# Designs tried in a protein design chat: VH-VL binders against Uncharacterized FAD-binding protein C1783.01. Part 6

Target 1, 263 residues: Uncharacterized FAD-binding protein C1783.01, of Schizosaccharomyces pombe (q9us28r162to424)
Amino acid sequence: YGIFAAPILDVRVLTNPGAVKRTYNLCLDISKYPLLEGKDWKIGGSFGIMPPNSDAEVLHLAHLLKIPQHELYVTKVLRTNGGRWPTIWGEDKPRCLYTSLYHIFKWCSDFISKPPTKSLIRLLAEHTLNPVEKSVLLALSDFRQDESYCRICTQSCVTLPDILEAFPSCHPPVDHLISALPQLMPRWYSISNDPSLANKRLEMAFTVQEYHSPNGQSRTGICTGFLEDLALAFLKARHDGSLANKKFTVPMFRGVQQNPFAK
Key: E = the ipSAE of ESMFold2; O = the ipSAE of ESMFold2 at other seeds; V2 = 0.75 times the mean of E and O plus 0.25 times the DockQ between their complexes.

## First folded at step 1 (VH-VL)

Design o06 (framework fv_ozuriftamab)
Fold by ESMFold2-Fast, scan of step 1:
Order: C-alpha cells, then structure tokens, then sequence
Structure o06 (fold): chain C 263 residues (1-263), chain A 121 residues (1-121), chain B 106 residues (1-106)
C-alpha cells in the first residue's frame, strides 16, 4: 500500500491563545489516495501518520556525531528483504534501496521519543574515551541499576542527543549506532469527519504533547510536535500570502494496513 | 553531497538582457525553495525572491518585482534569474540559496558560489 | 518589511576573545538564523532556528534569544572566524537580513 503524502487544505487553531493545551484541526486532501474508492473512510476509523524527525533534530544529531556535510547526503546502497526499511510512496516490495544517512535519521530512526535503552548506552560506553564518562555510562547500562536509569534517563526524559552532549568523549561509529537505534513507528489518529460526504477531505484533530528536558527546556512529542510545526508553517504561509507556492503534506496511510516498515 | 553550481561571471552593457543559472545536485530539487540574494559591491545581503521548483510558484521582494524574473526547470534541476534590460545599478554579486520550508523549518542551508554581474558601457 | 539591526557594525578581536553580536527586529519573529561570509566566499550557515548549530560548525558558536532580540556568541574566537556575520529572518515575507557585523582578528 505504501505511504501517501496528503496535502493540507486547511488548518484551524481550536484553542485560545495561552491555553494549557494547544489543539489543532487539519483538513487533508485524500482525493488522490491510492485505491481511495476501495477504502472505508468514516468517522471512528483510524489512519497512521509516519512522523519524521525534524531537520533541526537530524542536523543536530549529525553535528554531535561529527558527520561531514558531504557524507550526510551521500546516497548509499542498502539491500532490503521488504518492510524493515521505509518504502517510497506506493511501494513495499523487496529491493535494493538507495538512501542516505540523512534519510535514515529523518525517516527510519527513533532517537528522540524515548530514552536510549541500556543496550544502546552500553554501546555508547564502549566508544567513550574519557574514563570518568565511560564509568558513568557503564553504570547506567548495568542491568542491576534500574533506579539510577529510571531517575537519570526515564524521569528526566533524556534523549540520545542529550547523552552525546553530556558525554563529549563519546564517539560511536555511525554504522554501529544506526543498527542499534529503534525504528520510527507510525502514530494512529481517528477520523473526525465522514470523508465521503466531505468530498474526499479527511479531518483530524490533535493536541500537542509537551514535557520538559533535563535542563527544563520545553519539548514536544515526536508526532504532535511534527504536526504542530507543519500547522504553524501552513498558517504562516497563509498569513504571508505564499500558501499557493508552498508544499505542505502529511505522510499517512490507512489504518487497516499493517505497519509498512514491519518485518 | 549537496551542491549549488552557478553560471560564470558576466559583463554586459546597459539595456542588454541576461539570464544566470543555479544548478542543484545531491538533494531532491523540487522539495525545497530556491532563492536569489543580491550583494552590491561593498554592501550587505538583500533577498530578491524565490521559487518553488515543484509548482513554479514565485515570491519577490517588491524592490525587484517586474525588474527580474525567477524561473526553474525541474527536469535539469536548474533555477534562473533573468533581466530583460540591465542597468548599471544591477552590478552586483548574485547568490542562489536553497531553503528548508517543509515542517516549520525555514532557513537557507546551502549557497551557490555566486555569479558576478558587471554592467557598464 | 521587518528590519534587522545588528550591533556592533564592526569589531576587532584578538584570538581567544569572546565575541557577542546582537540582532534586533522591528517586530516579533519566530526564529533568527545566522550566516558567516568569509572574505571572497559565499555566505555559510552558522546557526538556524535560533540556537541550532549547522553541520560542521564548532561548538564555540552559539545562538540565543526570542521575540525581537537575538544574540550570536563566539566563546573563543579563532583566526578563521574573520568575516562578516549576518542575521536573517524567514518568519515573514519579504525575507530580510541584518546589515552585517564585520569581525577582524589581530
């Protein structure tokens, strides 16, 4: 089935300025969704969104890993047996994929939604040169140290970039790191209208999930943060008169389809 | 490996037409706006306008609207800046730059090497 | 159009000095971006979306600020940092740059 880039037709802010929660409504054009007439698009149905990491987060990770600009965007040949790596729109067949580190970090790797696992922290420790830093990472990765891991990593919402910033002598090989990173997974949303009656327009509402970093900085959930950035960019383009000249799409697929990255 | 390669320096007389180019490689050309930035001799940077290569839609700084035309040919990943009639005041270095407009990330990430345009009699 | 004013217009620093450049906008903007133009070269991205360092940019460069006032800092300036620094906003069309800050190193 594949992932469809659904154009945004409209954005509405549902909450008042300064509200505790920020909620948005997106109106998506599904008229060109593959096999649209064969689908059951109705209120109460679900669909998946594949949230990419923001370009800011990808470039920040690349900077922390000291990946040269020329290497980040270089196309590499990656063999696939179907499903494990992201597919292009409309395809999920086994083949040789031509992809870059930029693509892998943006679409394939989850390095911000949860703290690094103890296994990943162990990998980081093995590539940390400073003995003091290495000792701390080894202690956090110890399977007997659940309280320290929970307090330092889970409760403080520590991400891989946070660890790389805190442990500057840590320089994991990029190929080992990407094989250890969890895969980005879709997030599921409910259809808030009847698209068939709405002339093949899908409406959805979402509320931004917020939390704080170890240093007290405000952070957003990966999918709701992505959708808010997209909604705000759409509203800015509308305000500035450039809306017709910009491309705003949501990467989505029908809920009856199993995860396109599975297996 | 993202690269923006611009056409070579030009020496023209007032009243002549000119088109300069900027070719992108190492990225998906149609996914990002291409912009033109002017720098007069000894002066700072001034945005002239940009184009969405996917749609062909353009935006201009009012100072340059009607004076220049921005276009793109997505089949060869090339953007253009064109004058129908050059003036001596058009003497400047012209840069192309690509942005990231998708997903709330609007900034210039890569720049061309520049094309020097000299207009004199 | 949003006008961006940089301060100072020029400065001379010795290797190892801390350099601070400010950029003030006439209206509130979402993010400030910073570029460096070395002599004879094209501008290059230093900081985007206020505080993010571009790929390959040393950690001695940092950006901060919000609303109308933004700052670029170089914690320990090096000889290769000579050039003109520009702030830029992309919150509103037309896109605008600051007038530039010339940094010279002795």
Amino acid sequence: as target 1 above (263 residues)
Amino acid sequence: EVQLVQSGAEVKKPGESLRISCKGSGYTFTSYWMHWVRQAPGQGLEWMGGINPYSGGTGYNQKFKGRVTISADKSISTAYLQWSSLKASDTAMYYCATDRYSYGEDYFDYWGQGTLVTVSS
Amino acid sequence: AIQLTQSPSSLSASVGDRVTITCSATQSISYMHWYLQKPGQSPQLLIYLGSNRASGVPDRFSGSGSGTDFTLKISRVEAEDVGVYYCMQYTHWPLTFGQGTKVEIK
Scores: ipSAE 0.000, ipTM 0.377, lowest interface PAE 17.3, mean pLDDT 80

Design o07 (framework fv_ozuriftamab)
Fold by ESMFold2-Fast, scan of step 1:
Structure o07 (fold): chain C 263 residues (1-263), chain A 120 residues (1-120), chain B 106 residues (1-106)
Amino acid sequence: as target 1 above (263 residues)
Amino acid sequence: EVQLVQSGAEVKKPGESLRISCKGSGYRFTSYWMHWVRQAPGQGLEWMGGIYPGDSYTGYNQKFKGRVTISADKSISTAYLQWSSLKASDTAMYYCARVEGYTDWYFDLWGQGTLVTVSS
Amino acid sequence: AIQLTQSPSSLSASVGDRVTITCSATSSVGYMHWYLQKPGQSPQLLIYEVSNRASGVPDRFSGSGSGTDFTLKISRVEAEDVGVYYCMQATEFPYTFGQGTKVEIK
C-alpha cells in the first residue's frame, strides 16, 4: 500500500473569526483510493495523515546546517553502513536511498514535533567546537540529568533548529545527522461521516494546535499546521477563482490492523 | 552583464489580479534563488519569499503565504509574483533579489523595482 | 521572528564625519548583512556576513559585531553616502530587516 494524495473538495471554517481556537472541516475525495471498491470505509474507523515538514522549516534547517541549495535538491545515492535511514513511515530501511536531502527532511524526518533525544544532543555535542557550548550540550545529554533535560528541552518545546541556532559552533556532518533523526510519524483521525461514504467522500475536522518556542515565537503542530495551510490556500483559491489551476491534496491512508506498508 | 530586469509599473483596483515579473540575465538562472522584497510607501524593506528556479521549490514569509504566489519559468529565466485579488494594502514597490544557490544567504543583486499602486 | 532594531533612526552628518549605525537583534544571529538604498534607487549590498565588503564598496565602510549587537561604521562620510541603511538577518526564517537608518549629508 502506499500513501494516497486525496483531493480536497471543500473546506469550511467552523470557528468565528478571531476565536482563540481555529477549527476547520475538510471534505476529501476518496473515490480513487486504491482498494476502495469492495472495501468500504467504516464509521468509527481511522485513517492516517503523513504531515510533511513545511518548506520554510526545511529551508531553515538547511540554512542552519550550511547546506548549499544545490546540494539540498540534488538526487544522489546515500549509503549507510547498517545505520538507520529516516524513511517514510512503514517502509523498510534500505541500504541505499536514491533521493535528495530535501526529500529526506521534508517527508522522512521528524525534527520539529518534539525535543531532540539525549542521544541526538550527544551527537551534536561531539561536533561542537566551542568548549562552553559543548559542555552545555554534554550536560543536557547526560542520562543522569532528567530534571534539566525536562525543564530546558521538554517544557520549553525546544526543537533541533532551536539547538542549532543557540549553539552556532555546532556543525554536525549531514550524513551522521540524517542517520540519527527520528522517522516522521503519521497522525491518526477518526471517520465520522457515514452518510457521505456512499458518495466516496471523507469528512474530517481538526483544531489547530499552538505553542510557543523558547524565544517566544508562535508555532503550530506539524499536522494541524500543515492542514491549516492547505485549508487557507484552498479557500483563497476558491474565493479568487483560481481553483481550476491548482490542486490541493492530503497525503493519507486507510487504517488497517497491520502496517499498510508491510512486505 | 549580470542583471535583474523587472516589469513596468502597475495601477490596479482592489479585487483585480496581477502578475509581475523579474528576468535574470548574464548568469545561470537555475543556480540562484530569486526572492521578493516589498517596500510600502515611506516604509522599510520586508521579505516576502523566494523560489529556487532549478526545481521550483518555494519558501514564504508566513505573513504573505496564501496571499501571493511565487513562480518561475526557467525556459525564459523569469520569476513571477502573483496576486489573485489585490488589496489597497498591496500598494508598494516590489523588488526581486537573488541569492547564490551555493553558500550565500544574502542578496547580492537587486532588480530596479516594480511600483504597484492599488486604489479605487 | 527575529526583530532587528537600528539606532539611530536618522542622522545628519557633514562630509568627513564618522558615522556609526547599530543593529540589535531580539535573538542571537550568526551573521548580519547591510544594505544601502540611495534616494530613488534599489537597495545595494554593502557588507555581508558581518565584516566583508561587497565588490566595489569603499574601505571607509566597515562592519563588526556578534550575537545580538552589530555595528556599521563609515570612517569619513562622503556626499554619495546619503540614503537609508538597512541591516538584515538570514539566520532564521523569515528573513528580517531593521527599520532603516536615514543618513542625510549637510
Scores: ipSAE 0.000, ipTM 0.371, lowest interface PAE 19.3, mean pLDDT 81

Design o08 (framework fv_ozuriftamab; at its last look DockQ between E and O 0.95; V2 from the best seeds 0.00; counts 0 for: pae O 3.2 > 2)
Fold by ESMFold2 at other seeds, look of step 6:
Structure o08 (fold): chain C 263 residues (1-263), chain A 122 residues (1-122), chain B 106 residues (1-106)
Amino acid sequence: as target 1 above (263 residues)
Amino acid sequence: EVQLVQSGAEVKKPGESLRISCKGSGYTFTEYYMHWVRQAPGQGLEWMGGISPNSGGTGYNQKFKGRVTISADKSISTAYLQWSSLKASDTAMYYCARSYDLGYEQSWFDPWGQGTLVTVSS
Amino acid sequence: AIQLTQSPSSLSASVGDRVTITCSATQSLSYMHWYLQKPGQSPQLLIYLGSDRASGVPDRFSGSGSGTDFTLKISRVEAEDVGVYYCMQSLQYPWTFGQGTKVEIK
């Protein structure tokens, strides 16, 4: 799944005065993208971006899980009960991983953009000490009844951190938690220009996607929030003259070409 | 030297139309947004609205929407603020200001024009 | 809209005095911008992005703060520092200014 760190060549603010939403244009350098033999960039093709979680969200989750900051970065054996991690296209199987919790939460686990599954909530209930908290989590995870789960978790955009905040007696084992979390997935973009005509450059515009948490705080979508953070840092570095001392990259990859002969 | 030079002071009667101007020099006019800020006599500063000179896209403070029109002519590096029917309450100093825009909450004004005093009285 | 409230509304200082102006916001911000309007002049940028000095602004001017409370300080006031000081936010449209702080020099 050859992920390429595409350098950012330019950023433009597209947000008009008075606009409600923020919009930016990114120009990415794909001149060194390692193409397979006989392949090239095509109009009508696609590319994917692999957005990481922010450091702030990773540190917040670690705090809620009571993971000491020194432990967060140490490389150790982590066990999963299934899933396709560390690959997005690999086999769904149990694994023993030699990595850090930081790397898993930063790059691999989606604990923000998708509501916790009923299976995850059941795991949380099993490791909740307070009986009242446990009973609420069990009710939310009830396989036979969906009304509470849909209203609270799905419709209200509840995340794992929101549940951990609301249920302080919940102490799940981290390796069980990692195996139950969904994997971070790429976000897809269509190639609307010919990068060969644009000197092997991709331009893309994006609008920051915002959501509100159950306590009313604003949150950004993982991908557009990540892209905005890069855009802001690039613009500031260019303004203060430090751009040459910094590297800004977007983790991306070439998408699957539509095969006209596939059945 | 980056400069914003505004048109001269105006004395008008209620009901008259008026267009004031702001000409930018010493920079690429279409690379920066232009804004208008009002200062009523003895009062503070109010953002009225702004324009992207490149695209022509405008936005207004709701307080002034429908009361004024902001426009630009990028061929002569000039922004405009226009009233179709002035009121006595429009008496104020009007500044144009160029913004630096580095994204989310990273915008500020530099420089400002010298101001245009508009007096509307019978 | 986000309202900004400055304190004090006016002050009188002697040359060499330390001056402190505060700006309180009704909503949390990362950055405040500050302008000086000298008598008979248009506003001019002093501080942007919370603490960065505009070109040509002497180092006696400093900005600080986060959240809802921001401060502009003049470490040693000089005669040319007379005028009205304004804070401004650019988080949310409409962009808004504080009501101003008039600084007089004796």
Scores: ipSAE 0.507, ipTM 0.796, lowest interface PAE 2.3, mean pLDDT 86
Fold by ESMFold2, look of step 5:
Structure o08 (fold): chain C 263 residues (1-263), chain A 122 residues (1-122), chain B 106 residues (1-106)
Amino acid sequence: as target 1 above (263 residues)
Amino acid sequence: EVQLVQSGAEVKKPGESLRISCKGSGYTFTEYYMHWVRQAPGQGLEWMGGISPNSGGTGYNQKFKGRVTISADKSISTAYLQWSSLKASDTAMYYCARSYDLGYEQSWFDPWGQGTLVTVSS
Amino acid sequence: AIQLTQSPSSLSASVGDRVTITCSATQSLSYMHWYLQKPGQSPQLLIYLGSDRASGVPDRFSGSGSGTDFTLKISRVEAEDVGVYYCMQSLQYPWTFGQGTKVEIK
């Protein structure tokens, strides 16, 4: 089953005065969602959102990898040796794909929300020219010193871009990097209304997840940051009277046993 | 069209209680947050706190937390600012203001009430 | 809390003068909002979201800036523009105002 681009019908700011965290309510149009015959939405059910990485994060990663902007968007052949990537629900098989590096980094690769694996760090070390930088990366990837990996990569919220910034002599081959990165996975939300009473409309609330990078820079979670960007744009368009000229959609799918993600 | 009308000036003694009001008209009261802003004599503007009239959720500037209570009665489109025990330092002009809230960083006040002068003297 | 510092603290202008008021923030902001408090009146909105004029505000008023430095300009001041001008931020609670800039017409 595919990902449905649900139009946003309404946004409400739920953030109370004085609140530290930002909270919003979204109302989504699910009237055209392709349900299996005889199935319908249920109150209290779940749905998944497939959050893309932001364009800013994709362009930043491309800059750190020294990928020229024109090469980022070129359609290329990508071959896999098995697994289900880039699909979540497809067969475990080798594939020949026609896509761009932009599309892969935008929709398929998780380089922000999960800490780099030790195998990824080892790949980075193999392609690092500066001997001091290489030795640090080798130490982080060392299976015998798991505590240093946990303190630096997991507990301090280090991402692949953070490592590339800290180790400027690291130039991994992009296709090897893509093979080593985790796949972007859905984020699950509960349906908070009765869609049958709302004429196939779905409501959900979310709170923006914030954290700080090692540089002290504030960051948002991939999904709630994506949703907030849509919410802000929707609210501004409504205030300016330009809603009719714009489309705002959330990539989503129905959950629980009608969901191809059953593994 | 949209108007905020505040209750009249008050002269009080230290230790007395007081509740001042702000009535909104010309708009749907529960769709906008209401805030209170203080202006001490000869001083600038200070945000005191606000309320979501729909949910009753409140927030306060830490400087005023515990000293005032903000509330609303949505059935009569009215917000309140209340002291249980006034001090001479509470002498100021108090404004209510409706906020537009378009999300992160995108909030501002429009309109403001006419102000309520509160004088607290012994 | 984010502190806003306005400059100048006061000024005296003749009708037709160009007036410039600045507002510096202790943290980076995307937007500044501006209010005018005329003598004996409550504040009124002039500029919101950095550069958007409120309804009924003449085009001689303009707002600009980003990061930590923001500017309100009056291209040709009129007698009715007398009062105290305040900048305001809504990035972080508590929301804060600048200390004010008093504008007098001489």
Scores: ipSAE 0.441, ipTM 0.762, lowest interface PAE 2.8, mean pLDDT 86
Fold by ESMFold2-Fast, scan of step 1:
Parts: structure tokens; C-alpha cells; sequence
Structure o08 (fold): chain C 263 residues (1-263), chain A 122 residues (1-122), chain B 106 residues (1-106)
């Protein structure tokens, strides 16, 4: 733990008419941030945000892996054969994890922000039944051949769900897949105000990162997309007069050098 | 009451310059974006462009870029649409509209000005 | 640009009739906004964010839909509802309107 759920106090749309990219300002309440005096919260300082995968992306991955939705939310004992399970950044990685697949896919695993590693693609190849599909995945996973991986996966912004859709004979066991998924990492943002003078309010601006999927759909960056979803929901709730009945928070922690998970 | 009041009708000859205005009242002018929407005789509505009054940041529909200039004077809560050289094809009703902007996909026009009819003929 | 196509282009209705206007988008949208332009007047907001009625708009007006197909309904049309109805999208610039649906009351 150590991630603080900072309440959103205000949202401003900074996008100019006609602009291609969308920009927002968030005002966060850090008055209850634990153990930190205001000295580390200054203009030019930085802080981390832990972006969860969207529920839509988690449900889509579960569908592709043929995980029944009722099983997605059940707490299970997960064990490794020597490795460590992915956990929320900064937490210990136990061999025996008591959690739900939903929690792991939402908070612990990165399957959207970058293409699968060569190691993960090798695992996918080993569980692919079609010989032609398997040959393609084996070639992409070959550590000696980086050009094909870069061209096909990195430059085309391929994600794990994209590969599972493109290779329909690929059926990796969920437990093997989870142990091979990279950990979801925080994104770093600059403090744009002096929180000491603003009664413990932290302001940040962000621009939504947008790109196209291999099949031409618009996609957003994991953190900026998450923040835009929160901003849009906050703005709508303020307009509707329902803010008092809703809570919007950003999962964040203080600057790079002061990891709240340090033991 | 939030209201947008536009300047009166104009009759011009091709090649003449023109600036029309839209004055906001009843709200904080710098907190909302102002847009211009064109309606040619007997035709539908077409977005021309808009402005952030506080920053001066503007955006244009590519069809009108370079042919008109949008500006605003926040000290008098007024937005402008300007032509350096009018053409007969500029004959149209021009509306200003405030965007109620709740972010991506959550933006609409409310209120609208009463419209300024611009007639260009020789 | 996102193109919006309205159907029908025009219709004639008697007072008390149900009127249905549809708007189809070339891309999937979460929200559609609707405006009414009465003869000789500026457009006015009717429905925003798909289904929310603007201030002062009678409850006989309703909006629905998602994805590429959206609908505006008038449950019991009144004489004052004559005019041209426009849908609008704000997903990407340039913001675009449908071509309009002319509603005549007889």
C-alpha cells in the first residue's frame, strides 16, 4: 500500500477549440497525505500516479482468455514455481498471492501500455496450436532477431489483447500468463503550483496521449486515458449537481526519491 | 441571465473588410469558449471556429482557416469574427455560441446569439 | 470529419402526433446533442449528452441512443415545435451537425 487516494477538488478543460490534443488541469487535495510536511510539495517537484487498467480493457482481456466473469472477481490462492507474482508497484512480491484475477489485471499487470516482451511472446507460442501461427510467434520471440519485433510489435503499438485476437489458436493458461506479465509502473507528473500557498492543494496539467490500434481504432495512453476518464466523470457530476454523492480520487504518491513503500 | 448579443446586419461589396461582434453577459466571460457557426441561405449549420477568451487560443475549421480571423477582448466580454476581403460566397447568417464544455465529447452550444446577417453583393 | 446523417429530411405531422428523428454517425459516439431552429430564429438547445433536456425544454422531448444511431422523439407534437432539428457531435474537431430535419405542423 502507501498509495494515497487524493480527492479531486476541481477540473478545468484547457483544450483550445480546434485542438488535436486534449488538455486538462486537475486540482487535488493533499491535506491528508500521510507523514509528509509541505516542503516536498513545490512547483517543479514531481509525484507518481498509479494508473489502473480500465474495466473495459480488463473485461476484454478476460473474454479473450475465456475467463468466466464470475471467476474474475473470486479471491484465489495463486502460486508460482519459483518466481514472484506481479503486485502493485512498490509492494513485496510474494510466492503465494491471495487475490482476484480482476485485481491483478486492473492494478498489477501491464498488458496495454507496451507490446508483450519477447519472453511473453515465447510463452504464447508454446500454447499456440496452429503451426503457422506458432512459427510467427516463435520468430517474433527470437532474441537474435530484433528488427521484426520492432517493426511488427513496437512500431505498430501491438498489445497483448491484439496478439490474442490475431492468433486465435493461442490459449495460454492464466496462471502462466500472469507470472509472465510485466508489472504496471507509475507515471510521473510535475507539480504546477505551490501547495503550501494553496492550502495543501496540488495542481497538475496533462495532455491526453492518443494513438491508433493496428485495426485503426483510437486508443489513449494508460495514465492519461485514466485521468481523462476521471476528469470527464467529475465535470459531468459537477454539472448534474451530484458531486456530493460521488468520490473521485487519483492514486498517487510523493516524489521520486521518497518512495512511500520503502522499508 | 446568460445572454449573447451580436452586432447588427451588414451589407457589403466584394473586397471590403468587416468585423462582427458577440458580447457575452451574465457569466464570467473568460471561463467559457466562444464559437462561430455559419448558415448559408437555405442551408444547415457549419462550425467555423472558436476561441478561448482568456488565453486567446483559437481553432478553425480547415474550410475557413486563413479566410477569417477570430479574436476576443476579455475586458469588454466581446468576441469577434473578421474578414480582410469579403466574397459573395460569404453571404450567410453568422451565429456566435458559447460552448458549455465538460471535456471530450461532453461539449455543446448554450446559449446562442441572435445572429448577424451578412450580405455581400455588387 | 465525422459525418452526421439525419432521417427523415422532412416530415409533416398533426398536433398530438409522435415525431421520431434519427441521426446516424460515421463513427461511434457516446453522446449526441440536439438543437431546434424555429423559423426566423437562432438555434436553441433541446437535448444534450444524449438524453438530458435543456432548461425550459418541455418533457415531450426525449433523446436516446449510443454508438452510431441516435434518436430524438417528440411524444405529442405541438404547433410551436415547427422548425428544423439538428444533431451535433463534439467527439472531434471540426464539430459537425446533421443536415437538418424540417418538421411541418398541419
Amino acid sequence: as target 1 above (263 residues)
Amino acid sequence: EVQLVQSGAEVKKPGESLRISCKGSGYTFTEYYMHWVRQAPGQGLEWMGGISPNSGGTGYNQKFKGRVTISADKSISTAYLQWSSLKASDTAMYYCARSYDLGYEQSWFDPWGQGTLVTVSS
Amino acid sequence: AIQLTQSPSSLSASVGDRVTITCSATQSLSYMHWYLQKPGQSPQLLIYLGSDRASGVPDRFSGSGSGTDFTLKISRVEAEDVGVYYCMQSLQYPWTFGQGTKVEIK
Scores: ipSAE 0.640, ipTM 0.860, lowest interface PAE 1.6, mean pLDDT 87
ESMFold2, look of step 2: ipSAE 0.000; ipTM 0.480
ESMFold2 (binder alone), look of step 2: mean pLDDT 93; pTM 0.955
ESMFold2 at other seeds, look of step 2: ipSAE 0.444; ipTM 0.760
ESMFold2 (binder alone), look of step 5: mean pLDDT 93; pTM 0.957
ESMFold2 at other seeds, look of step 5: ipSAE 0.470; ipTM 0.779
ESMFold2, look of step 6: ipSAE 0.431; ipTM 0.755
ESMFold2 (binder alone), look of step 6: mean pLDDT 93; pTM 0.955
ESMFold2, look of step 7: ipSAE 0.000; ipTM 0.400
ESMFold2 (binder alone), look of step 7: mean pLDDT 93; pTM 0.956
ESMFold2 at other seeds, look of step 7: ipSAE 0.487; ipTM 0.787
ESMFold2, look of step 9: ipSAE 0.423; ipTM 0.749
ESMFold2 (binder alone), look of step 9: mean pLDDT 93; pTM 0.955
ESMFold2 at other seeds, look of step 9: ipSAE 0.458; ipTM 0.769

Design o09 (framework fv_ozuriftamab)
Fold by ESMFold2-Fast, scan of step 1:
Structure o09 (fold): chain C 263 residues (1-263), chain A 122 residues (1-122), chain B 106 residues (1-106)
Amino acid sequence: as target 1 above (263 residues)
Amino acid sequence: EVQLVQSGAEVKKPGESLRISCKGSGYSFTNYWMHWVRQAPGQGLEWMGGIDPTDSYTGYNQKFKGRVTISADKSISTAYLQWSSLKASDTAMYYCAREYPTYGDFYYMDVWGQGTLVTVSS
Amino acid sequence: AIQLTQSPSSLSASVGDRVTITCSATSSVTYMHWYLQKPGQSPQLLIYYGSNRASGVPDRFSGSGSGTDFTLKISRVEAEDVGVYYCMQGIDLPHTFGQGTKVEIK
């Protein structure tokens, strides 16, 4: 496996209480990470983190798609419209022919960090029963209307769940949707220390990225939000004395992994 | 409460097939790998293999690969260990145990089943 | 495969004694996990990631060590601590256990 679950050894809050920005330092154990051919980790280098979608976001999307909870977790053969296989970034091949919608939405699909593409909006329009709703989605997907798309979708930080909520007569088939969703991509971070000097411990700092949804709700970036949730959970477990009964890991990689669909 | 409940004791003859089960309850079955650990009479613990119920990805101890099959049915939160043809040397206590999945580094098993005693004799 | 060797193979202690069990690996491991199997029972987790106590495990149990040598200590052994103790490494496949240390209480 190219992705390594690096245990969190320590969390430090770098910003003062009440600061506009929230910044954290994570200390990760990389002592068991595979070494690069002829090269070790170094300060100033970069590494990737694969941020999963939160369980709350996955369950919310499943609810909007009217997927029964029991169906969400069933292991089954993927149907991808005969095309691209949904995989975790960097996987050369699916590990087996069977997976769950939960796994696909959690680890393989990016439905919250970018607005839906015009192609995806067109797919949604084709499965929208209300003529008024359909006409709006068709207009947004029209390649001649880039300014409307940019204003409504990109600048307003619209996500797939936002569109499904705003257009309740839209019911895309799950297999068509999976084929159209973009692959979840890693985010890159700088190494803040020399791991050789820290006995194979990697330190990283990150600042939470925030934005507002179309309805005014505060949202965080997919990776920095994921990392903040881990950091806060670690700190809470330390405070509650439950740290010994919990596991906190960051899915990361240093070795060069190639997207099997990139050429 | 998190529990792993295993199927009852089995007495078999060499050459017979067998499948034993381990049912999880009180937790999200697909969030944890399930492992099988063997203990021969009067001996220590030996890891046989594990499965990620999310996608049925398996890892085996080479000593047991091809000799047993590990599978899982997440619709009923149950993992299985199966033999196509038993040998007398398969006589042992078999435990299932839950572990967090990781990419390349399995961490630890935190909850264990009560065990299934398998006796293979003529 | 990483082989784990425990010492001693067995010991007899009186209630209140300090018990020390060691585990040696043929290759470096970052963390050692420890399990207790009481007579007639399934193994139960005591220590994970070298030094973290599992939920419900009394604070008289502690783990330490690094590299290839790890230690499990019971500061004041109690009658309920009788059983076989196993170290385990989960860093490499296959997972391996030590051969076990039998602890008897007088």
Scores: ipSAE 0.000, ipTM 0.374, lowest interface PAE 18.0, mean pLDDT 80

Design o10 (framework fv_ozuriftamab)
Fold by ESMFold2-Fast, scan of step 1:
Structure o10 (fold): chain C 263 residues (1-263), chain A 123 residues (1-123), chain B 106 residues (1-106)
Amino acid sequence: as target 1 above (263 residues)
Amino acid sequence: EVQLVQSGAEVKKPGESLRISCKGSGYTFTAYYMHWVRQAPGQGLEWMGGIHPNSGGTGYNQKFKGRVTISADKSISTAYLQWSSLKASDTAMYYCARTIDYSHWGQDAFDIWGQGTLVTVSS
Amino acid sequence: AIQLTQSPSSLSASVGDRVTITCSATRSVSYMHWYLQKPGQSPQLLIYLASNRASGVPDRFSGSGSGTDFTLKISRVEAEDVGVYYCMQALDSPYTFGQGTKVEIK
C-alpha cells in the first residue's frame, strides 16, 4: 500500500542543552516518492507518519504474555476470536490474515499510546485466575466506575504492559487479545519547507512529547519517541563514521487530512 | 570504550530515601535496555527490574515492585534506582547492566555491567 | 517463577582440568546465559543464548543444552577462571539466576 520509506538525509538538534523540551529537524529524501508532483507538496501542507512500536516494547509485551520467542516470529494463519482484524492503518481487510505476532504488535496494534479500554480490561478480568486481582479488574471495567477508570487508567497514563505487570495472574489468550487491541494510527506533521521538484527534500520539525507512568517513570509519545530514536541513531552513525554503511528511513505518506490545524 | 559507571557507596539509616545512578558512555544509551541486579552480602544475584531508556517503559521483579523505582534520563545517559524509604534488608551490592534492544525477552544477556554500588542500611 | 539449580554448588580444580557445570530449570526455557563473577569484581558475560561465546571470552569456554538442562564447560581451566559461575534465564519474569557454582583453583 501507500507507505513510503523516506531516507533521512540530515538531522539537526534545534534545542540547546538545558532546554525544557527536545526539538529536532529531519531532512527527508522524497525524490522517489510515488506520484511525486509539486502541487502535492507545499509549505504548510501535511503528511502522515506511521510509527511502529519499538522492538523493546514488542518483546516486553510478548514476555508478559508468555509467548515463546520462536512463536513470536513465525508467519502463520492467525485467527481472531471475534472483533476486528489487526491490520496496518489504510490497509484493506484481508481475506486471510497470514502474518506473525511480531508484525501485529509492531505495526498494527496500539498498546502504549492509550490506556486499555474498559472492554479490554473486562477481557483481561475474564482471564485472571486470582479472585482478588479479578475483582479489581472487573471494578475498573464496570461502566458505572468512570471516575475510578479515569483516575487510575487515563490520568495516570496506564498501558496494557502496566496492567499485565500489576496483575500477574492475568493470562489472556493471544487470539482474543489481538482482536481487542486498538489499531495503531498515523500521526500528522506539517511541511516546514517548500519541497520543490528541483530539490525533492522534505523538512520537518518535531518536539518530543513526554509524560509520566503510574510509578513516576518518564515516557515518550509513540511517534515522537520513534523519531527521536531514529534521530539519535543517525547522529551516532554520523559521529562514528558509519553513516555510509547504514540507512535510516521514516515510514510516511501524503494523504488528505481534514482540518489539519484543529486541536 | 563502552562503560557503565555507577555512583559511589552509600551508608544510610532505615527510613531514609536514596537514589543511585548508572551512567552509560561509549554507546547509544537509548538503544539498550538497562537492568538492575542486586547481590546481598555473601549471596547470589537477583534481578530487580529493567527500563527501556527511550520510552521509559519498565519491568519489575514483583518482589521489588512498589518498593523501588527505576527511571532514566536519556539527556545525560543515566539510569536510576530509587527508594523512598530504605530498610535494613536493602543492604546489598547493586549492579546496573545493559542488554541490546532486540534481546529483551529470552535474549536478555547482560553484556556490560557497572562496577557496583554498595548500599549499607543500618542504625 | 522459573527456578534454576546448579550442580555442583562448589568444586576445586587444578590448572588444566576440564570443568563441567550444569543448570536445571523447573520449566523448559529456550536459552540459558552464563556469567562469571571473579572475587571482588562485577559479573561478566561468558555465554549467551545457550551456546554463543561473548565478545572477548576465550575459546576454552563453551555452552550447550536445551529445554530444562544446560551445561557450561571449561576445557582447560586457568588460574584466572576462579570465581562464582551463574546461569540465568530471561524467558519469564522474574528473570532468575542459579544459586552459583564456586570454582576454586588448587
Scores: ipSAE 0.000, ipTM 0.375, lowest interface PAE 21.3, mean pLDDT 81

